# Designs tried in a protein design chat: VH-VL binders against o27280. Part 373

Target 1, 266 residues: o27280
Amino acid sequence: MDSMNVPEVLEIKRIVEESESVKTFIFSWDFRREVRPGQFVMVWDFRDEKPMSVSLIDPVRSEIGISIRRVGEFTDRVHGLSEGDLLGIRGPYGRGFELMGRDILLVGGGIGMAPLAALADEATARGMRVDALVAARTADELLFLDRLEAAGVNISTCTDDGSCGFKGFAHERLLTLEENHDMAAVCGPEPMMFQVMRILDERDVPAQLSLERYMKCAVGICGQCCLDDTGFRVCAEGPVFWSQELSRVREFGRYRRDPAGRRVPW
Below, E stands for the ipSAE of ESMFold2; O stands for the ipSAE of OpenDDE; V2 stands for 0.75 times the mean of E and O plus 0.25 times the DockQ between their complexes.

## First folded at step 15 (VH-VL)

Design ua52 (framework fv_marstacimab)
Fold by ESMFold2-Fast, scan of step 15:
Structure ua52 (fold): chain C 266 residues (1-266), chain A 119 residues (1-119), chain B 112 residues (1-112)
Amino acid sequence: as target 1 above (266 residues)
Amino acid sequence: EVQLLESGGGLVQPGGSLRLSCAASGFTFSSYYMSWVRQAPGKGLEWVSAISKSGGYTRYADSVKGRFTISRDNSKNTLYLQMNSLRAEDTAVYYCARQDDYYYGMDVWGQGTMVTVSS
Amino acid sequence: QSVLTQPPSVSGAPGQRVTISCTGSSSNIGADYDVHWYQQLPGTAPKLLIYGNSNRPSGVPDRFSGSKSGTSASLAITGLQAEDEADYYCQSYDRSLRGSWVFGGGTKLTVL
């Protein structure tokens, strides 16, 4: 679409405080432009532009939501905004999640629950059974629990410190979950996603994983976002990948590349 | 106006290879899962292979796993089935079919292309 | 052996009711996966007749109806007509076969 590559200046209609460090910014959206869970938009504060995953897709209310964690100068400025203030939004960009089967598992760590919350809404609207494993460092950093509960999602939690649910990491909690799923969707820190993928592979559960670090460069031709010697273009084909695709990428869970192509440990 | 058209069938000797194509028109091809389903002469329907919307996930029936490869080119609205190490029991009419998801079934089918594996 | 079992043939006279069964297991129909039905006229490609257990695509007469109970599904044809003579296939999703589509063996309907 013509409007896809130019920022639209949109009014912030509502702000939801998800945690002390995370807010969801809600905007009116014309759903003649399709947007799917797992896609992202470029958010422009009239100084800098950053990619953000879409966390709410509500065609009934004609709204989208974008969840933003406060981690630096740009996100600090955006967190300082109020309802009625303006942001530039362009997109959507990237490959979204694909739904398959009747029973799906969502595994989210921290802000990685954002795109999975949008997916949960779509899956439950289609009559799918959704189990969500929500992981965070502490109880007050667990995201979207009320929204998932309202959608009819079966929720399991884990925290590193044991302040809510299982004490431990997402993959450790997953080992105690015995249900067979037709598909899984995973988003969170890359080491967490790697461990979760290994367990799902052992169980022969096809999984889709969102690699948020690779959302950069989406507005250009993304030859630089190639992963390994596979010829894989992250911005063109990502951020969502099937585990079947990621099994061919040596870097996943081990190393990243700098702009010169050199390996940098996690 | 929604149509699927298979091509590439023919006579091939055991151990040979064939590549089938399925041309899609009248709909957004990239929004659908695609499958190949075959039917041996006088026999029932057998699901062969499926591919996700992006092409990133593929599935195969045990009878063809390791010998057949499903792929798609969304820029050309075309589905493919590469068939290697063909056997007499692969003789069948091969249909391509689209599916939105597993709730809706296979709602559009091609007319089929005949593959005969014989010496 | 088919994962979904259908009778190989059924028959009826014009105006009668026939029922075609599709028997599955706890890994497919019994796991609440939907059943779809296809009609195949001689020499033609299959056509979707019923989707999602009981829904009809545009153009399918209401004489055709689907139902599901436990591990089984049924296709009912009322007011049987000569043009209904065809092969009928059920289809479902099977969790235990790593999430594969499975077809029944097919039922030949003869209109006497």
Scores: ipSAE 0.582, ipTM 0.789, lowest interface PAE 1.6, mean pLDDT 87

Design ua53 (framework fv_marstacimab)
Fold by ESMFold2-Fast, scan of step 15:
Structure ua53 (fold): chain C 266 residues (1-266), chain A 119 residues (1-119), chain B 112 residues (1-112)
Amino acid sequence: as target 1 above (266 residues)
Amino acid sequence: EVQLLESGGGLVQPGGSLRLSCAASGFTFSSYYMSWVRQAPGKGLEWVSAISKSGGYTRYADSVKGRFTISRDNSKNTLYLQMNSLRAEDTAVYYCARLDDYYYAMDVWGQGTMVTVSS
Amino acid sequence: QSVLTQPPSVSGAPGQRVTISCTGSSSNIGADYDVHWYQQLPGTAPKLLIYGNSNRPSGVPDRFSGSKSGTSASLAITGLQAEDEADYYCQSYDRSLRGSWVFGGGTKLTVL
């Protein structure tokens, strides 16, 4: 794709309010430039640029969707936009999820359900059986349940406060699920993903995990988007990694880096 | 046309090493899981190893685990099998085969390359 | 020893029908994994003959057919011809072996 590193100015076609803090922005897309679940785009509001996972891929309607949680100045500004307003979109970037077999488990926490919703659409469209474990702090933060149900996904929920489904954390709920899967895809807070990965490794279920860290290596140039002991560049070689790759990375689930490059525990 | 071509086979002493290559053409190599299958003289087919599209996931038959390493270079459309600590029972024709990610079927095969492990 | 069991040999005369069985277990064929069949002519690489239990790749004659029931699958060959003389292998996937591709031991078909 020759133009993937040049921002394309696109009109916001539709906005879906997913929750009090999450909106999905929908744009017309030319699918001669392929987008796969697990990939991300750089969203430019003509002032700042941030990476966002693609949450809807719809070649039939010629649309993509980008789900954005309100967490700071950039996202507050974008949440203030209306249908008809313009955003710059650059990409897509990164490795997408790979599908394998007939049975897949999705484990999503909070906004981490966004790239998994796109994957669920692709998996169900190709005839896979999809089980989704959707986790959040509260019932109001569970995302995409109606969309997953419409796609034929078998849904389990858990909330930290017990306001919907199992009361507890994603990995605690996973221990009560006894079905074998050909593969799993996991996206959410890194501590959650680490605990889920350990259980899936013990069950010998190959898993892919999406690292939603803020990285500035989206254009493929050298930058600070490396994992500690592997030398992998998240934007070039991720954001999706197999658990087999992440099991070799001491930093995963234990440390992150602040803007000064210092290790900070999760 | 869709084609797989193996190379790198030969005669090697027990304990030795060989690296096999499989050159792919006529399809988008990076879109497929790939595998190695072997066949000892006069014997049946035995799956050896498989690798995901990105190369981030690999599987091995118990008989070769810890001795063989599967890898791929998507920029060169090439699959590899590094074989270390070779034993007489590794003597076989080694086939490169393309894997379907839904059915787990092997729909395209190479012609094979002969590996002989003898003193 | 093979995880999937095939008879070591079958035989038939030209024009007749033969059936080759492939018997698995609850961790492979019985777990709803598909069965695929490969034909190997003497001195050649295997060729995919049947995939997904009963589907034929382009160029495979309809006298070759596959079926699956319970923990077993079968390959049927009707109107036998001399050029069908070959080794036939079934293949499936087994989750109990850490997710492994498994082959049957092979069946040598002799056309009398």
Scores: ipSAE 0.732, ipTM 0.857, lowest interface PAE 1.4, mean pLDDT 88

Design ua54 (framework fv_marstacimab)
Fold by ESMFold2-Fast, scan of step 15:
Structure ua54 (fold): chain C 266 residues (1-266), chain A 119 residues (1-119), chain B 112 residues (1-112)
Amino acid sequence: as target 1 above (266 residues)
Amino acid sequence: EVQLLESGGGLVQPGGSLRLSCAASGFTFSSYYMSWVRQAPGKGLEWVSAISKSGGYTRYADSVKGRFTISRDNSKNTLYLQMNSLRAEDTAVYYCARLDDYYYSMDVWGQGTMVTVSS
Amino acid sequence: QSVLTQPPSVSGAPGQRVTISCTGSSSNIGADYDVHWYQQLPGTAPKLLIYGNSNRPSGVPDRFSGSKSGTSASLAITGLQAEDEADYYCQSYDRSLRGSWVFGGGTKLTVL
């Protein structure tokens, strides 16, 4: 029996409150089931199942963590759970991040810092130098700053309202940073990721971007999950893509799909 | 046990095309970045192209950019180099090499395949 | 085009020590990218001899050693043997060339 096809019922070992709207749920994990930064799991509350990025990978303690933002009915129910309660977990799924070189830039917006926090742990364990640009709408929505600092990450922050760090958007802050990196990893709202990608492309820094909308495609439960590319729609596997793969996708960062599948501006 | 085996070399006229293949065995091919390196007769080593584990990122030396295309098929454990608009200066032995993603070293090499571009 | 500079040739007698230099710049070795060394015996493919400045792959004798300082690296071969006669190449990575793997021009070692 493949455990990847059937949810395993796991006990919530510990809950970390990251902010008023984000919690990290920590589970004991058997690392014979390998999990890599950038991959996700399907979280089942015995009513609905949703994809969630893995935000903590700790083989020493035999634990994984899943960070969940409260945005709707499913996540509200999961946020109501306590240590000792049960959740179904299946996976991991999807293409994880690929590391290369001696240094890396992480650019995360809001809950997009969750998969990047796991990547930061792996990169620092490999001896890479890690710079993180952490962006959010307000100071209260900046995530994982203490964890990144404890890992030895060099942190820059920005908030839309100026309540912490640089006042402005991630790409505006990135323009004031002159350092080069061997690679970058980006996760956050698609318009933010598009602007960041453009700057990194101009600086010739290869980047990987995590697109949450492709998590369901990776497990085969998303219908026509396609990218428009010069008039052709291409079904892509995710959630992590290289910027070279996205640079020719005309709708990336410009258009989204409504429930009927129509292209609408962001 | 760990082996890379190139094929597809030969004689071609200027302006022609060739497709090189590199068959990998004895390791998990999909877990490695891969590279092509060439060596003109009696000359030194020159890096040609590199490809990420997934194939989603590729890099080319300026001398071949726009003419050569690197690709891979992880289901077949095979690396490819499509060579178009070939020139006399592309004459070389072409080596397939496995890339280390931390050191940027090339730890496993094939035996090479000879490409001769002449009229 | 060689971005890293090596002497074109070096020679030594059996049992002696020889060193081969590899000189780079601030965009490669000077930017803290590691130096790797390859041995190419006549008529054969290159073989990784030293990686990460000073590490030996399994099966490489301890007579071969590498070092790095500033913008330069060096390969040392002690107790020279006839079978060491080969071409030796250094290799690093250069970020100023849009991210490129770069080789030295090669050094022919003759064992006298």
Scores: ipSAE 0.712, ipTM 0.845, lowest interface PAE 1.5, mean pLDDT 88

Design ua55 (framework fv_marstacimab; at its last look DockQ between E and O 0.88; V2 from the best seeds 0.84)
Fold by ESMFold2-Fast, scan of step 15:
Structure ua55 (fold): chain C 266 residues (1-266), chain A 119 residues (1-119), chain B 112 residues (1-112)
Amino acid sequence: as target 1 above (266 residues)
Amino acid sequence: EVQLLESGGGLVQPGGSLRLSCAASGFTFSSYYMSWVRQAPGKGLEWVSAISKSGGYTRYADSVKGRFTISRDNSKNTLYLQMNSLRAEDTAVYYCARLDDYYYYMDVWGQGTMVTVSS
Amino acid sequence: QSVLTQPPSVSGAPGQRVTISCTGSSSNIGADYDVHWYQQLPGTAPKLLIYGNSNRPSGVPDRFSGSKSGTSASLAITGLQAEDEADYYCQSYDRSLRGSWVFGGGTKLTVL
């Protein structure tokens, strides 16, 4: 058992309210344990343990942040915590995003903006031009806009209901934009990611995608975390994949599996 | 000392195969994109293939696409180029080169290994 | 066929200035991708000489300089020395064809 697999009990240093349903929990971190955007940690509330993407990486302040959406009993309990309370953190796990070139397009939907916010910080710090397309159902559900703006990111928004920016889906907005990026990073609902990936592939833009569904399955569990065809284990090979890797997976964007192993359309 | 050492070159018949290796030392191999660049006798430099840090993303020049496969083993600090269906025009010195992931330059080069495709 | 165009040769006497051009297109240099330059001494591997249009790696003398304008770039060598006799290659990135690293055809510099 190495130190990465033993939970460290950390004090919640600061809590940021991102929206009505999302909070970012900030902890002091020893960067001898390297953390990269796209990686996740296991968060333990001393009863249950769940994987959470790292949304802030700040070596200068020696801090990491973990953004958590309220979706069930575990996350509701964690949302009830205050600054000074304790959580167990172990990790990081998974492979992070790889940067390439001088320009990057971020396309995020809902909580999928969390790992992309950390990536935006790293990309801007290295001198890349960052454009972000931020998608949500409504304006109130758009995440990290103030943080992205403070980082110097050029932001476009779209909402299903048209309450902020373009009215429609991320891929529909992307079709109206001229793209000239060296790479893209995408995180959000799988059907959105599939449509965005297709457009980027046709435009010869290499893309990395973070599989949001990993957040609902345990590390190393067969079936729930496996992709069709290739047998990828998200915790071992992901959660970040290049579009070239995902193009070999027939399941991606088309169907999922129920508890009985049957194919079900999205 | 930062170093790249190619091996695996030689004489091969048209239609044959060769696998080139590039052993890296003196730097964190897994932190860099890598590439293969070739140079035919008396001719200029031609980029052949590139691979991402993880190996999950690869690029090929049109002249070799479908015939060559680039791969890497980060646990062994080694880059590979599997060359299939070799043609006379593939005759060249093959260089392993380390890629900058921001500017796209190549800052560290191996000595090269000669591949001759001839009957 | 090279995607970037260089003159096949240039020559100069010791102490003089020479320039080597590199001409691209709208999909590479014209798309604001930077130009890098490599020096290849006879019988050796290429060595990075200039990167990011005008930056010098450690150990490269300031008599080597690079510039970029529109779809073209230039390498300037002042105070030419016999040791500069080599082939010089420009390199950029082309966004078409899923992105490609592209080289010029090379320029043979003769020091007379």
Scores: ipSAE 0.767, ipTM 0.862, lowest interface PAE 1.0, mean pLDDT 88
Fold by ESMFold2, look of step 16:
Structure ua55 (fold): chain C 266 residues (1-266), chain A 119 residues (1-119), chain B 112 residues (1-112)
Amino acid sequence: as target 1 above (266 residues)
Amino acid sequence: EVQLLESGGGLVQPGGSLRLSCAASGFTFSSYYMSWVRQAPGKGLEWVSAISKSGGYTRYADSVKGRFTISRDNSKNTLYLQMNSLRAEDTAVYYCARLDDYYYYMDVWGQGTMVTVSS
Amino acid sequence: QSVLTQPPSVSGAPGQRVTISCTGSSSNIGADYDVHWYQQLPGTAPKLLIYGNSNRPSGVPDRFSGSKSGTSASLAITGLQAEDEADYYCQSYDRSLRGSWVFGGGTKLTVL
């Protein structure tokens, strides 16, 4: 039996308060189960199970960090937990980001910066130059700025309300940034990612984007995470896709599917 | 030992099609970008195509774009090159190569397979 | 023509030093992309000789060395031996609109 398909009950070793609404939960992890930036885990609170981003991958300390935004009943319960409390974890699942070249652009919106923070650590460790565009609604929702700065990442910020950095949307800020990168990695609200992808495609920058869809099984069996035009399963063939793959998907940026498979507008 | 072994070369008429295969062994195939490079008789090396680890990103030289398709099957440790609308100038030895994603060098090469396009 | 320019041939006597040049442009070597070198013995596949401008893979003798300056690179071979007779290719990456892996035209080394 493969242990990554059965939840392992793990103790919360540390909690980092990243913002008013985001906490990172740190667990001991046996890295015989490899974890790549962009992969996800299913977090089980003994009532319900939800996919969550891995934001810290630390093989030397044998730790992973899972960043969780408080947005509903499940995440409210998890945010109420303390160090020493237990959670179940399955995974990792999905396709992670692939690195290429020496210069990478990260574009993250809100909690979407979580997997990109893990990727930034990997990129800087191998000697890449890393630029990050960190976007949020307000200044107090900009995530991982100190960690990125300490790693030597060149940070640009934008906020919807203008409370920090550029006032406006991530794609508007991107138009004013350096155009030459070997690749880009993008994660955030799907409308933002669609607009960013169009700019990166025009600039001929190879880009990978991480999609969110409703998940139940996380192993590609139930079909609830499928994309219309390609048959891609977000939990199996994704959640990270190259822009070349997504350019053939009419669903991307226009609608999503609920747990019953019905089309739902953004 | 790390090996790449091409197959599928042969004689084909102009306008015809041919599919090349490259069997990989001795390394974790899914962890590497891959490339095709060709060499016309008596000529130098010419890059043809590259593909990402997942197969989701591909790139082609202008001379083959729209006619050739690179693909991979990571469950079979195999790289492919589908060549359509072949021309006489496509005549070459085709090499499969393992592509470094940081420095962009090619450290492992197959022996090559010969493709001849003639009437 | 090749994006990277190499002399079509060079020659040297055993024991001597030879240098093979590789000249690029601002969209490849001049954009700080590394230069790699390959040796191709007659009838064989190319073999990586130098990567990242100056690094030798395991098993490559230290009499082979590489360097890069501006838009150009150089492969030097000291203590020339008969078995060094081969074709030599430089390779880099070009960042122009349709970025690609690019090779030089090749240099035939003759050992006299």
Scores: ipSAE 0.743, ipTM 0.876, lowest interface PAE 1.3, mean pLDDT 89
Fold by OpenDDE, look of step 16:
Structure ua55 (fold): chain C 266 residues (1-266), chain A 119 residues (1-119), chain B 112 residues (1-112)
Amino acid sequence: as target 1 above (266 residues)
Amino acid sequence: EVQLLESGGGLVQPGGSLRLSCAASGFTFSSYYMSWVRQAPGKGLEWVSAISKSGGYTRYADSVKGRFTISRDNSKNTLYLQMNSLRAEDTAVYYCARLDDYYYYMDVWGQGTMVTVSS
Amino acid sequence: QSVLTQPPSVSGAPGQRVTISCTGSSSNIGADYDVHWYQQLPGTAPKLLIYGNSNRPSGVPDRFSGSKSGTSASLAITGLQAEDEADYYCQSYDRSLRGSWVFGGGTKLTVL
């Protein structure tokens, strides 16, 4: 088997239109290389390379899926690809989600639902009860609802504009839900995750959160994804962190660093 | 063979510190939650601490919170318990145990290491 | 004081049936957390005897059985043997204690 650091050129087996701005690209995968929900891969279109979360893990079909939101030049190019086209994939990298207990709460915002969808599949396969709070700006940006439903996940939705489900933000909806879970997994905009984490901590619910940072090397060398003041590397020690770990991370929910290393607010 | 082996126990004065180790073998250490359980002489079992697979999540009994620190090194297949500000009531045999992450039982136990806190 | 309550001691003659009770509360056993049982022979480490209320690990004789109802659980030993003389502990999980693994006080079983 090739080194994890060498991109493997893979053919796009299928493309799933998740929303107007999100596509899931399906690849054949050799599961001798283990992959966990919450881990990411580096996607190479032979011009540029970007980290992307794994959103589908299917050992039966020997497939993985990568969900990509159209947000810039790289993703524009990738979204222009068709089935049969080629991409370079290296990884997986990073620490994925752990499962604990018999019931789990998933809280996801926008494309943040990508790794959570994969986690939902694992959790349900394990026999866990899965509740998912799916948040988005508008109804048409809610992701993976049919997939989650098919997996037996209990879904609650919220949208900023009230076009579907609860009108408001994920943390606001969470406050209306009284039931506690054995653990929670959270992924989405960092301000959302920050608020959700606070609520979960107050409720003494163990929580894992997946962070997004600028990642260049994906192997913990370049330091571009280092977190203040812990020195955690999102690509190596993360991207999935426990809330207890993030409590030591000063920048979490407050600011991030741009590609130039400058502090920028969320 | 799946086994856990504790070490580091001994005699220590009140207020002192001690670090226990637990060497795991025969299974994928990083795939399991781990815990410490203690038993005072002639007394029952008391859960002390638990730690997630990655070590990023820890839990403590109220009796040891703020004084004990559980940690793990998955590259060494070793579980640790740093015990500070030890008290006489901490005197016990300390067991390392493998913890099930679904049902929350402990299926593998070490033979324990004795910690005695005395003046 | 133990979160789960067990009788301090039980006794029986060889061949008899004995039961050990484990009483919890709505925050542990009553919250649908499973009860597990451990056997501790004199001078030895505890051994998992029953997990998930009623399941036996490999090597545990079928004369050991567990049950759970409401906020209580029970360990039953049929065909009591001399080798069964030991301490028995029930264990569960309590979310109200910020998620703590909780044990019973233990029951000393004497074979007469």
Scores: ipSAE 0.911, ipTM 0.952, lowest interface PAE 0.5, mean pLDDT 95
ESMFold2 (binder alone), look of step 16: mean pLDDT 94; pTM 0.956

Design ua56 (framework fv_marstacimab)
Fold by ESMFold2-Fast, scan of step 15:
Structure ua56 (fold): chain C 266 residues (1-266), chain A 119 residues (1-119), chain B 112 residues (1-112)
Amino acid sequence: as target 1 above (266 residues)
Amino acid sequence: EVQLLESGGGLVQPGGSLRLSCAASGFTFSSYYMSWVRQAPGKGLEWVSAISKSGGYTRYADSVKGRFTISRDNSKNTLYLQMNSLRAEDTAVYYCARLDDYYYPMDVWGQGTMVTVSS
Amino acid sequence: QSVLTQPPSVSGAPGQRVTISCTGSSSNIGADYDVHWYQQLPGTAPKLLIYGNSNRPSGVPDRFSGSKSGTSASLAITGLQAEDEADYYCQSYDRSLRGSWVFGGGTKLTVL
């Protein structure tokens, strides 16, 4: 446990350009520290530390990958790095996905496909049938399609603007699918996840959802994350939750909290 | 040594309640899905309930839905079954069993605890 | 009632071969869910005998073997011994029952 809290300075072995705004940084990893899909690491650029989901887990090559979207000062600096440069990595942290049954549906929006890509690898290695619904605003923002195809995943796409696949939102595309799955895993913007969860609940498909925006709480940075009136804590229990847990959370998909703790609509 | 030990069985009247416990030892309890299976006297095995590794997902047989609640405390390596509104038909030996990755077998079983629902 | 169908009893003499069938449907065995077999000696808890259709746990003799074809599975016991007298249960998973673990009704094996 103490050794997981000390960052290791690792060399960037390879960088994959996933899109104009997303890169995957690949590092050599000692798998004596087990990493599971749905877990995250703290990435340290020697100025700031931010949580990032693990998007590649490859024990055969002894590598992990971390996919980072360019959205602010920290991520802009990290995107400016090259192969051979150094980053601090601490972790892994958080509750990962659990697998059950013979088949799984993955529903990912934007960068939310990152942890789901790692899960797809584990599910296919286990012999599960994997169907992925990959959603984005535009075709250029669809992520990991080549990797999912190489893994044998059955892929459906949708874009808000109709530039690739179904024109519309993930939940609208899901309504056109009549397939039952033993389980589902969902990761993306919270309003998307809420709509998808409602459909899966109506179909009695057990689902797990990753609440990426709360990951920093899992390492004790804020310590004040709360999903319901009983004090259900993302920092202790997330970022991955079962739909049975989230169905009892009044704020999920409806509200977020500002720095003062006030509820703000999405 | 991998072991599961059930306790909490006994005689209870119809409409009563009982809580079963299953103490796990010799393995990493939090890494396994867990299950309850029952067997009425002279009858076959019937799956009752299952719980995910984290406790966040639970499943129940139709015969016990709304009456039984499965839960776990990973810090105590203990599985629970809260049984409410008990019926004569619930009379059985109750086994806790370890599930390996949900669609794999029940690979470790406890010795069972007898629940008798009778006037 | 049991979702998986087993014969209620089978019998054999010492040294003989017996086979116990387990018949399912398209929502369980036919959906490619694995079949597991349990042995229950009188007055004891069930013990895992075969898992994943044909694998033996450590300590189970190779006289016990499992197979699966289509919507059915079979447990074969060769070189039958008096100690094999027990109830045998098959178990699988059924997706149509809102995701349930399902057992066969059990087969009583008599060695005479």
Scores: ipSAE 0.657, ipTM 0.832, lowest interface PAE 1.6, mean pLDDT 87

